# Ledger of designs, part 78: VH-VL binders against q9nrl2r1430to1533

Target 1, 104 residues: q9nrl2r1430to1533
Amino acid sequence: GGVHELSAFEQLVVELVRHDDSWPFLKLVSKIQVPDYYDIIKKPIALNIIREKVNKCEYKLASEFIDDIELMFSNCFEYNPRNTSEAKAGTRLQAFFHIQAQKL
Key: E = the ipSAE of ESMFold2; O = the ipSAE of OpenDDE; V2 = 0.75 times the mean of E and O plus 0.25 times the DockQ between their complexes.

## First folded at step 3 (VH-VL)

Design q3 (framework fv_nezutatug)
Fold by ESMFold2-Fast, scan of step 3:
Structure q3 (fold): chain C 104 residues (1-104), chain A 121 residues (1-121), chain B 107 residues (1-107)
Amino acid sequence: as target 1 above (104 residues)
Amino acid sequence: QVQLQESGPGLVKPSQTLSLTCTVSGGSISSGYSWHWIRQHPGKGLEWIGSIYYSGRTDYNPSLKSLVTISADTSKNQFSLKLSSVTAADTAVYYCARGYFKPRLGAFDIWGQGTTVTVSS
Amino acid sequence: DIQMTQSPSSVSASVGDRVTITCKASQSISSWVAWYQQKPGKAPEPLIYAASSLQSGVPSRFSGSGSGTDFTLTISSLQPEDFATYYCQQANSFPLTFGQGTKLEIK
């Protein structure tokens, strides 16, 4: 896509990073602290990786960007039981993302 | 080998705060495990109270109506339970337990021996 | 909250018997069930996790099965040390919840 599309992705990632519920998603889960995470989650992703992909112009379509954000939430809900602090944060941040993504 | 040991008062008066500590040996509470408090009422089943993770995050059973606080002291390798405004209904054996790295997929694999708490005047 | 209901509440059996204990969840919990054994005066010990996976060190006479809402713990040939109370526990949703227990007694 164009420069305007890349700017929109950057703006949305910044809004997600600044959100109070972004804490589970800022960086990849530590393999040293949580070794079994990578046994369960086959395609790990986090906001810092998505932001790097935006900066390197790796998203050719808005759908690819949206898919990576949705994968991040899907991983959260797969690993964490429902109603945990992580899952609750994920639910609220995902709802916020869906509202913001309508601007894309 | 990792071991957990509860400590705290055997008797607590109604309306006071119950404070229990779990001491972990043979492993670090800063590992990727979750650390839990579970109680068992006399002649009844098990009730999950809450958990604290290596990151310091806590989850609590909503039925305790914000009366519960769980905290960790990494320098002492301990995590603790405070239950405020206790009543006779809080009389139970209290266990600390380790939750598996995968909280959805695993069992509580290591338990303390349990400590009996009686709430009475 | 997800309610876990065990049946029977108590069962009397003899050494060598096949014993089956069931656990029903009030809503679907996929396969996220653990089973525990508790002897008088002791903490519970894990037997099964993820419905059917045997905990390390647990004898092979114990097995678990089920998915969704219906789960079963089976002891294929009861031994004297197996007389205890058994609990199921769901890990699909917080708060974590346990069944009421099934007491396995000598006939």
Scores: ipSAE 0.094, ipTM 0.738, lowest interface PAE 5.4, mean pLDDT 88

Design q30 (framework fv_nezutatug)
Fold by ESMFold2-Fast, scan of step 3:
Structure q30 (fold): chain C 104 residues (1-104), chain A 121 residues (1-121), chain B 107 residues (1-107)
Amino acid sequence: as target 1 above (104 residues)
Amino acid sequence: QVQLQESGPGLVKPSQTLSLTCTVSGGSISSGYSWHWIRQHPGKGLEWIGSIYYSGRTDYNPSLKSLVTISADTSKNQFSLKLSSVTAADTAVYYCARGTYIKGRWAFDIWGQGTTVTVSS
Amino acid sequence: DIQMTQSPSSVSASVGDRVTITCKASQSISSWVAWYQQKPGKAPEPLIYAASSLQSGVPSRFSGSGSGTDFTLTISSLQPEDFATYYCQQANSFPLTFGQGTKLEIK
């Protein structure tokens, strides 16, 4: 992509950050506070990192951007059981993302 | 609904090892949460003892680290506390609790009813 | 260790009163404070997590606020079932620590 595509990625990240269910995804999990997270999750990512990558023009294709967002949700469901508030928030936010991603 | 229930002896003699078990029902101890022991001395506040994660990692209060062992038995859906060389100062109500690691970080969303332990000769 | 200090240690109030309890951390804990209610002979029950998020099933008259070192629990209109001891907890770092408790008593 181009500037139009980068603008679309920024818009989508902003919509995700503003969503009520974004709280588990805003920043990387702290290794000090959640010591076992990085033993289980080998490719950690969060919305602040994705937004930084958008701002630095590191996504050349929409598929690369979508892959990072999906990795974020995959990590959530790998670490958090289905009945947790984190997994429920992730499920709702992922559904919202899939609707918005149709614009990409 | 997830529930936690403590069990163990109500009376322990000084210098012996206190052993308590927390039985979890309605959910798995391997389900990505942290599992904690907390105690409350008569008429006093709450003291965190330690935790175990579903990965098997443990963290202990430094004031108790040489005396405390927490372990998990996933086949029985239980986690347990062993406190060695007990004294009268270990007389307390002991609670097990579930920690919500990211949501609220290390806040507790479910507690057992508590079990009273008296250390006396 | 992070020390949590609650104020006041006890408060006497009447049904319908607005009650505020404060909690001060000895160092910054961001928003990582939780509040619990404990009635005599029972386990603590969660009220608030992450300083201001209401636990599911907790009445809306309970609210939390604050960040850094200073935190407040507010009960907007005290009900008979609210007479209990309240504890704050820092959820930021190990060892986890609690305030000494605030006993809310009938006036």
Scores: ipSAE 0.000, ipTM 0.565, lowest interface PAE 14.5, mean pLDDT 85

Design q31 (framework fv_nezutatug)
Fold by ESMFold2-Fast, scan of step 3:
Structure q31 (fold): chain C 104 residues (1-104), chain A 121 residues (1-121), chain B 107 residues (1-107)
Amino acid sequence: as target 1 above (104 residues)
Amino acid sequence: QVQLQESGPGLVKPSQTLSLTCTVSGGSISSGYSWHWIRQHPGKGLEWIGSIYYSGRTDYNPSLKSLVTISADTSKNQFSLKLSSVTAADTAVYYCARVGYFKSRYGLDYWGQGTTVTVSS
Amino acid sequence: DIQMTQSPSSVSASVGDRVTITCKASQSISSWVAWYQQKPGKAPEPLIYAASSLQSGVPSRFSGSGSGTDFTLTISSLQPEDFATYYCQQANSFPLTFGQGTKLEIK
């Protein structure tokens, strides 16, 4: 992607980070606190990693950026049962993401 | 409200290409959803044909991969299906549908009414 | 491909009955199953997504449960408008695959 796309990705990531429901997604899940997470989730990702990739110009296409965000939500829903605080936060944040992504 | 509507010829001859278009209103096809084609053979169940994402990425049913092309025209808010080398086995009702989730995880939340396609000489 | 198998293929029931339809995936699909209702001559209508979440506007008598490979759709008190064919669908991986359908008929 171009400079304009990278600026848009940064704005979207900032809005996601600021959202009340971003707390499960700000950084990688701790192996110490959740030891079986990495046995189940083979492609871990979080907003801090996505933001660094944006800042280092590692996304070549908007689709790669969107895929990483959606991978983050998919990991949440695969690991966490539907009735957990994590899954509920993920559901609301993903809906917010879909609205904001219309600007891309 | 989001609405989808299929259009295309109801009759296609064997060996020809079937071309169908889905027109979307009340929402944009470039807003991060995935857009799908499903068909239903007479008296049978549902078969997924393929999908297209906001990014332009396409996914096809492997049983149809060499025969199917899905494309999007964001300026017309339409996406289309082309199925080449059709046979009588392609006679079906064809539906277009949307997933309200980029990875198709939340199920198909809006469907067109369906269009009947008969492959006959 | 992930095969989805529904049971039963058909069921006869009366208004007020509790009806259960089951769906089995050939491999684990987490919670990524959706359920649809289809009436003759009409497009399928979504009922449930992510195994247990009701689509907006769907009556509370419909519920879904399950995870992994075994999923259930329950209608707690059958109404006249519920006689239809029901399909499960896995949304875990491509190709998306549907069960063969369960026809719910009047006794």
Scores: ipSAE 0.006, ipTM 0.575, lowest interface PAE 11.0, mean pLDDT 85

Design q32 (framework fv_nezutatug; at its last look DockQ between E and O 0.09; V2 from the best seeds 0.00; counts 0 for: pae E 15.4 > 2, placed apart)
Fold by ESMFold2, look of step 5:
Structure q32 (fold): chain C 104 residues (1-104), chain A 121 residues (1-121), chain B 107 residues (1-107)
Amino acid sequence: as target 1 above (104 residues)
Amino acid sequence: QVQLQESGPGLVKPSQTLSLTCTVSGGSISSGYSWHWIRQHPGKGLEWIGSIYYSGRTDYNPSLKSLVTISADTSKNQFSLKLSSVTAADTAVYYCARGYLRPKLGAFDIWGQGTTVTVSS
Amino acid sequence: DIQMTQSPSSVSASVGDRVTITCKASQSISSWVAWYQQKPGKAPEPLIYAASSLQSGVPSRFSGSGSGTDFTLTISSLQPEDFATYYCQQANSFPLTFGQGTKLEIK
């Protein structure tokens, strides 16, 4: 809680969005482009949605914010084989996130 | 298991429309794959023509975009190529192929046998 | 369009030899390269995807490496069935493009 934590969530989301490996995570996967995605992934989430939740103060605990970010990576690894550009980008962005999240 | 088979005329006159059909057996064209046309000119490399997805979305090589149409008939489990205003430069072996929904996920893993199309008067 | 340039255009080799074929992209494509083998009168068959991942059913004597712009297909010990033409293909962006081919012939 508090203004310090809200600023930290926003700062972290901005850093994730600016990271070169954010490209698979910026917006929800298109059902038209990837028709089977929503048959496999039942809790879709993306950085634009997480950022909006931060702006609307929907995260009451840092753990809730972290859980949404980790869900985003888990979805990527569940849908994409390990050697894909999406999964590799997810691995690198997740490592970056873990470093930044220590500041929360 | 999954097999692809090209069909269509082997000889086409200049200015006509080349029409080819790929029949998919042992699997569904409505699956989570992409479906492609690729051609190979005599003594030359491979050229990607375009693709169609289950959704009906198409992607075309920009060099051919105004001349090419790819469509699907799910009731017949087929997808088709139409190439308009052909010239001798369109003489090639034409392949249909299955690709992954995201091209990065894998190679074109299943190909038809290929059909030779000659464009001449 | 991303141009894929293969080298050499042809190579003569003997059974048991180690052969290396290279492919250079006109811009960085990360690891998004596939390799194909094509025998005369037949369709191409996939060997490698994502630069280094072996397609199911492909013998382990085939391997791929590289990232960025420079990629290599290696056959560690040639077998009689390996004499064919080999193509690289970038999967980074549309239009999907192929190298011009490398013909591997019997000495």
Scores: ipSAE 0.000, ipTM 0.567, lowest interface PAE 15.4, mean pLDDT 87
Fold by OpenDDE, look of step 5:
Structure q32 (fold): chain C 104 residues (1-104), chain A 121 residues (1-121), chain B 107 residues (1-107)
Amino acid sequence: as target 1 above (104 residues)
Amino acid sequence: QVQLQESGPGLVKPSQTLSLTCTVSGGSISSGYSWHWIRQHPGKGLEWIGSIYYSGRTDYNPSLKSLVTISADTSKNQFSLKLSSVTAADTAVYYCARGYLRPKLGAFDIWGQGTTVTVSS
Amino acid sequence: DIQMTQSPSSVSASVGDRVTITCKASQSISSWVAWYQQKPGKAPEPLIYAASSLQSGVPSRFSGSGSGTDFTLTISSLQPEDFATYYCQQANSFPLTFGQGTKLEIK
């Protein structure tokens, strides 16, 4: 337990969080604000959850990390219509992620 | 039970601004629902004007976007419509409505009774 | 914008008849279609959401089907109170758009 260099996963999560289009993904959707969200989305996930998993070294393979990120985007597109701000933000952020993920 | 009621002047002169308010009772506009304005020109179909969400985010019909402003007053549990530079084409029955998010997003489950707005000199 | 083409524009039917109204989207909208009933001087009333889900309180004689671009509202056995104008609406993309309506009249 101590300060260590950011792993590639940690670095990528930081970049995603700092992205202008990260706002729909920063934390889990509030059931109070979106009452029907969890009726549709059965595997909720957000960047703060992924960051926690990274910090706990729960990802053994890059593919596992990528899968969670993709799940996050898929949830967004499943719940949000195409021309919503959330879906548009997700589209842009996913494109950014796909570029960065090539470095993993 | 949630109810919506439109209010505002029924007569507006050309080039002026149409202003309407929707008062919501029996529920909070800060809930996970969306709140919409829809109009119906006499003898015509329905036209979506725009929406406001619990977050304060708004969506507008591009055909009206430059002329439309939708706002919310959570303290009064109201949301409002402003349509500037009106013409005779803006004569219609104006409805406010509640919509769900998915899977009912865009499906308006509760409507006001509507208020008639006539644009005339 | 997504255009919703509704057909027919009007239909005459008798009590007890099976009535079908169709709505075609200009592009795929998955199952994000709602149907409404409107009577003269009244606000539209919701019937169906998500193409096939019946709104609370709506009689079971109403049903919706379809996916992609072609959608159908069916009244299995027409009742006197069902004579009205019906509208489809897509909720897939902004701007939200409605069909032009179908007026169901008594034969």
Scores: ipSAE 0.026, ipTM 0.726, lowest interface PAE 5.4, mean pLDDT 92
Fold by ESMFold2-Fast, scan of step 3:
Structure q32 (fold): chain C 104 residues (1-104), chain A 121 residues (1-121), chain B 107 residues (1-107)
Amino acid sequence: as target 1 above (104 residues)
Amino acid sequence: QVQLQESGPGLVKPSQTLSLTCTVSGGSISSGYSWHWIRQHPGKGLEWIGSIYYSGRTDYNPSLKSLVTISADTSKNQFSLKLSSVTAADTAVYYCARGYLRPKLGAFDIWGQGTTVTVSS
Amino acid sequence: DIQMTQSPSSVSASVGDRVTITCKASQSISSWVAWYQQKPGKAPEPLIYAASSLQSGVPSRFSGSGSGTDFTLTISSLQPEDFATYYCQQANSFPLTFGQGTKLEIK
C-alpha cells in the first residue's frame, strides 16, 4: 500500500458515511443500550473505527480495508433479522460499496 | 420487576380506528429493547403486528401495510398502536410485549395480560 | 413470509409421558426459533430461545433442538401443569411468524 491507496480508502469511507443507509454503521453499538449484541458479535467494527485506521495508515493492502468493511456488513446480517430496517440499509449500502470498491 | 399493561376500548365499530396503549412499569422503554404488538384471533394462532425500538424506529407486518402506526411516548413510558379502517377480521386479543434484538429476539420475555377487542356494529 | 408448520396440531398424553412437538420452517432460519407455552386465558410464556437455550425459570424437563428448517420441543416427563397450547416462532426474518399451535391435552 501507498499514498494513493490511502487517499482512495478515505474517499470511499467518506462516501459511505454520507450515504443515506449508513446510519446503522456510523459508530459502535452501545453495550448499555444493546447488551446482547456483544454476546453474538465478537469482532465489532463501525465506519468511525475504519476511518481512524485509514488515517493512521493501518491498511497496507486494499484487501485489508475491504475485509474490515465486509466484516461490518457481516456483523449487521448476523445480528439483525432479515427484512429489518438495519438489514435492508446494510444490503443497499453493501451493494453501493461493491460498485465503488471495484476500483481498489 | 418489569410489567406491561394494555389499555383501550374493548368495542370498536367497523371503519373506525382502533387505538391501544401499553404502559410499562419497572423499566424504561428507552433502554435497549424492542417493544411489540401481537394479536391472537379467536381460537387461532398468534400474529405479529409490529415493533418500535428504544430509538423510536418502527417495523410493521407488511400484511397490515399502511393501516398500522406504532408510536412511543418516553415521558409517559408508553407505546401505542393505531390500526385504521378496522373490520370484523381485526377482532382479537391484543398483547404488548418486550423483545430483544438477537439472540433473544424471538423470546418475548415480558407480555401484557392482553386486552380483548371486538369489532362489531 | 416464512411459514412455520407445527406437527401434530393436537396430542393427547398422560402424566409422565415423553412428548415431542415439531416445527418446520418454509425456508432456512438457522437457529432463530423460540417456543412458547400458552394456558387458557393467559398470555404466552417463553420456554426456549435460539432453538435450544432454556429461558430462565423454565423447568429442565423442557428442551429444544434443531437447526435450519426442522425444530423440536421435547417435554421429557409430562406434568399436570404442562397441559397447554405450544407455539414455535421464527426470529430470522421480519415479519416475525408463529406456528399454528399444538394443543397438548389430557389422555
Scores: ipSAE 0.378, ipTM 0.817, lowest interface PAE 3.1, mean pLDDT 90
OpenDDE, second read of step 4: ipSAE 0.021; ipTM 0.718
ESMFold2 (binder alone), look of step 5: mean pLDDT 91; pTM 0.941

Design q4 (framework fv_nezutatug)
Fold by ESMFold2-Fast, scan of step 3:
Structure q4 (fold): chain C 104 residues (1-104), chain A 121 residues (1-121), chain B 107 residues (1-107)
Amino acid sequence: as target 1 above (104 residues)
Amino acid sequence: QVQLQESGPGLVKPSQTLSLTCTVSGGSISSGYSWHWIRQHPGKGLEWIGSIYYSGRTDYNPSLKSLVTISADTSKNQFSLKLSSVTAADTAVYYCARGYWKPRLGAFDIWGQGTTVTVSS
Amino acid sequence: DIQMTQSPSSVSASVGDRVTITCKASQSISSWVAWYQQKPGKAPEPLIYAASSLQSGVPSRFSGSGSGTDFTLTISSLQPEDFATYYCQQANSFPLTFGQGTKLEIK
């Protein structure tokens, strides 16, 4: 646990943000443009929120960090049809995450 | 309140590019919906061609491969379809339609009236 | 691609009848089905989304049901304006695909 894990979380979230397939996940869906989104998705999350939680030292365990990333992908796959650009990006980014998360 | 209207040539020659435009009134194409092209061949069912989202992202039917381009002009509140290298098989009524940004969560709720395109020499 | 097969291809009915149209997906699509009505020379109009949710403004005599691979559209008491072609559409997987249509004709 501790400082080394938090540093690893920051490095990993930066790698995810910079990945070509991160575009659906960078920021929360706009309430103005898609008002129904927040009525349907109970636990919205995005990489900018996860990064802020890392910076504020809100993750005590690697499992908590991993759970937030997995929630982000789960939301994507529940609400985007298979073979959409979002679902394809999510699938590739999730595979990248699983490889990188082995370092945690 | 929101209305869609297709426009384009009624007749296109084989091997040319078909260009169609959908004009949206009563609402913005930047509003967070998805905007779609759907066609109906004579005596046949409906075929989804592709979509463009408020973000500018596009999705295309793989059966149309590299032949389709959909683009948006937010200043004119229009989105457009280009279908290259047309053949007689592309003869159809072409519709533009509004969908929910998550297609699972809604139907195509607003449709244009359709424009007939004939591909013939 | 997910194939959507509608049955019957045509049905003849009288005003006041209960009419049932079915749609079968080639693989499981959860509840992600929409239904449309199309009259000759006109664009399709939405009736149902997410298998069972009524589109705003659609009369309550229309209802949808089903999950997985088998879906049904029901008109509980047919009205003269209901004679049209009906289409199902899956939204589980891209490309989005439609059934071949069911033509509802006056008996």
Scores: ipSAE 0.012, ipTM 0.657, lowest interface PAE 9.0, mean pLDDT 87

Design q5 (framework fv_nezutatug)
Fold by ESMFold2-Fast, scan of step 3:
Structure q5 (fold): chain C 104 residues (1-104), chain A 121 residues (1-121), chain B 107 residues (1-107)
Amino acid sequence: as target 1 above (104 residues)
Amino acid sequence: QVQLQESGPGLVKPSQTLSLTCTVSGGSISSGYSWHWIRQHPGKGLEWIGSIYYSGRTDYNPSLKSLVTISADTSKNQFSLKLSSVTAADTAVYYCARGYLKPRLGAFDIWGQGTTVTVSS
Amino acid sequence: DIQMTQSPSSVSASVGDRVTITCKASQSISSWVAWYQQKPGKAPEPLIYAASSLQSGVPSRFSGSGSGTDFTLTISSLQPEDFATYYCQQANSFPLTFGQGTKLEIK
């Protein structure tokens, strides 16, 4: 792993951020705007947090990076009813991620 | 404390656009709830039309997609429904309602009194 | 779309009776159902959310139960103010859908 894997993680996060369906995932849900979110979601995460972890070299294995991305999608599907704009965006972005993650 | 009130014309001609406004008092539409339009046809049950969130994002009932637009005016603390190309089937009582951002864990907890809309020539 | 079917469509009962209204979803909705009461000429008022959670301010004689596809609303001891139409609503999937209603009438 090492340097090449970190470059791959950064490239993948950038691709996710640039995707049209990234809007529900760009930053942590605000507790002051959405207080009920944290009653349900025990491990909140977003792309800005994942990107920060990549930049700080906190992922030792590709599986740890993939787990954080999958947690992000799992949180989306747990909180949002099916066929909401958020759930639809999550479904499409998750499919895109699964294709790109094959490069890891 | 929070109250919702619908306003708009009681009579709309077929093929025209129905325009309704919901005025919210005692709380801000920017404060993190979802804001919904629901209608009830004469002698029938309730039909969800769509919602707008504090973020400005909207969700619409697919049966009404391309005919419905929901928008918000935060300066007036209002959100509005436009339903284009109306027919007699759009005759109903129209309600605005507040929902939780997590619809699974909350009912529509505050409703307007409803406004009757008749579509006829 | 998820279809919500209520039974019965109408029920006649007397003050003090135990009344049960049933709601069936066309596919599994976990516990994501709410119940509403509507009186003539009035907007619906919430009673129950998440199948069994009582809305704040609602009398304890109202209770909800169920999971998956089958849900019930129970009024343990009917009061005069309870004669109304009751609706279930699923929140598992958009579009949000309601049952056709159950009218509770004086026997």
Scores: ipSAE 0.014, ipTM 0.710, lowest interface PAE 6.9, mean pLDDT 88

Design q6 (framework fv_nezutatug)
Fold by ESMFold2-Fast, scan of step 3:
Structure q6 (fold): chain C 104 residues (1-104), chain A 121 residues (1-121), chain B 107 residues (1-107)
Amino acid sequence: as target 1 above (104 residues)
Amino acid sequence: QVQLQESGPGLVKPSQTLSLTCTVSGGSISSGYSWHWIRQHPGKGLEWIGSIYYSGYTDYNPSLKSLVTISADTSKNQFSLKLSSVTAADTAVYYCARGYYKPRLGAFDIWGQGTTVTVSS
Amino acid sequence: DIQMTQSPSSVSASVGDRVTITCKASQSISSWVAWYQQKPGKAPEPLIYAASSLQSGVPSRFSGSGSGTDFTLTISSLQPEDFATYYCQQANSFPLTFGQGTKLEIK
């Protein structure tokens, strides 16, 4: 609970950001560069947004934090065809996250 | 109006590298589209080779292994295909085409006219 | 790789006929199917995307339907300019794959 959970969330986000497969997830997809993204994805999210929510103490439960991370991966797999560079990165990063999330 | 045009040699020797260029006019390859190479073997269907995006990232057909390279030259508004170690099986009509960034919601909407490549000694 | 199989491989029809071409995927691809028309010596031209969405500029006699593994392209009233080869293409998984084609010939 409380400050211990915030430290755990911050540690997990830092580990995700530092991972080699984080590149599709670091910040929101550019509407200028990928205009069809926002026609498909209705709840966009990225690691920078999740980290900001952690810093503002917006996650009260570990499940809320996990839900936002899973939404990020769900968006990746919804938008990107299977076996694309983004989808492969998402699959590997999601597996890494599931191992790290056991600490929550 | 956006147009694509393939160029390159029509005859390539076995074991050499096939090199083709697609010139884009009326639009920028730096836009939010994806740019693709597709080939059609004589009397057969279409085979997707690979794509390049505005970011410079590429996706390739795994069946072509490490033999394929796609690159972009934004200053010339061109993208190019290199296929190394060609064999007679690489004889085909080669097309360049435009798609949406990741082509789930769109078809390949603009195609070049195609260029015939024969692999023969 | 996802295999796309078209039926029939060829069909003979007359102007004014209703023509249907079917495409079957080897595994579920949701609605991520496009259809193309190719005339001899020409590049393919898009007709349909996302299984049922009509490409801009394509005549309304063309329509698409289906989801999962089974997809259909329909020409409601065949015109002389419609004699061509038709291809389906899936975009659910890389590599992108095409059907073998259906040749539509005049009777």
Scores: ipSAE 0.138, ipTM 0.753, lowest interface PAE 4.9, mean pLDDT 89

Design q7 (framework fv_nezutatug)
Fold by ESMFold2-Fast, scan of step 3:
Structure q7 (fold): chain C 104 residues (1-104), chain A 121 residues (1-121), chain B 107 residues (1-107)
Amino acid sequence: as target 1 above (104 residues)
Amino acid sequence: QVQLQESGPGLVKPSQTLSLTCTVSGGSISSGYSWHWIRQHPGKGLEWIGSIYYSGWTDYNPSLKSLVTISADTSKNQFSLKLSSVTAADTAVYYCARGYYKPRLGAFDIWGQGTTVTVSS
Amino acid sequence: DIQMTQSPSSVSASVGDRVTITCKASQSISSWVAWYQQKPGKAPEPLIYAASSLQSGVPSRFSGSGSGTDFTLTISSLQPEDFATYYCQQANSFPLTFGQGTKLEIK
């Protein structure tokens, strides 16, 4: 992608960060607080990492940006059972993202 | 160290609203933890009532559907429980407790001492 | 809701004994079990989280094991302060649920 796509990516990340359901996704999970997370999740990612990649112009295609956001949700659903606060927040935030991503 | 303390009336009349407050000291309720209400009926086990997360997100036990509200006052470092339309079945010791923001990855590591609530006319 | 069933409901033991308490979930909960100790008139104290992780400050004689539906708490050499009621709790899904408790009594 181009400069216009990078601006769109930044706007989407900001909208996700502002969303009430972003709390499980803001930062990488702490190894101290959650010791088994990195045994289960082999490709960890969070909104702060994605925003850093946007700011460093590391996404060349819109699909690469979308793949990282979807990886974040996939990790959430792999680690967190369906009836947890984290999974419920992830389901709502993912639906919001799908609506916003239609504009990319 | 973080400490939790319950407060509220020990006697509530049937059909009234039970209101309890948990005061947190030594740490912030705005930190990366979850804050829970758990009760214990006389001579019985423990029942999870609900939680509020540092983000303000709440989860409630479906068996208490429409009757329970948990809220937080970050300026006072407190979180509270409201249970409406109480009956004798709500007689219990009520505890507040701290959990990890992901419930599976920690026990409830800090508990208040518990407050006894009796529902009687 | 996930039902947690403890066995036995009560057990009598002597100081120095190995004691095992079991907990069975009505459906698979992976490793997401915590264990608590409660003494009369006191709040529960955490012992174990994530089936086998020892809570900070808890004596090494306490251990947990299991996955799926079957979980155990073991006290390798019972001490006088260990006579209490023990509870398991599943943290896999909401609502969070506890076992009915196992009372550990002096023989």
Scores: ipSAE 0.006, ipTM 0.586, lowest interface PAE 13.1, mean pLDDT 87

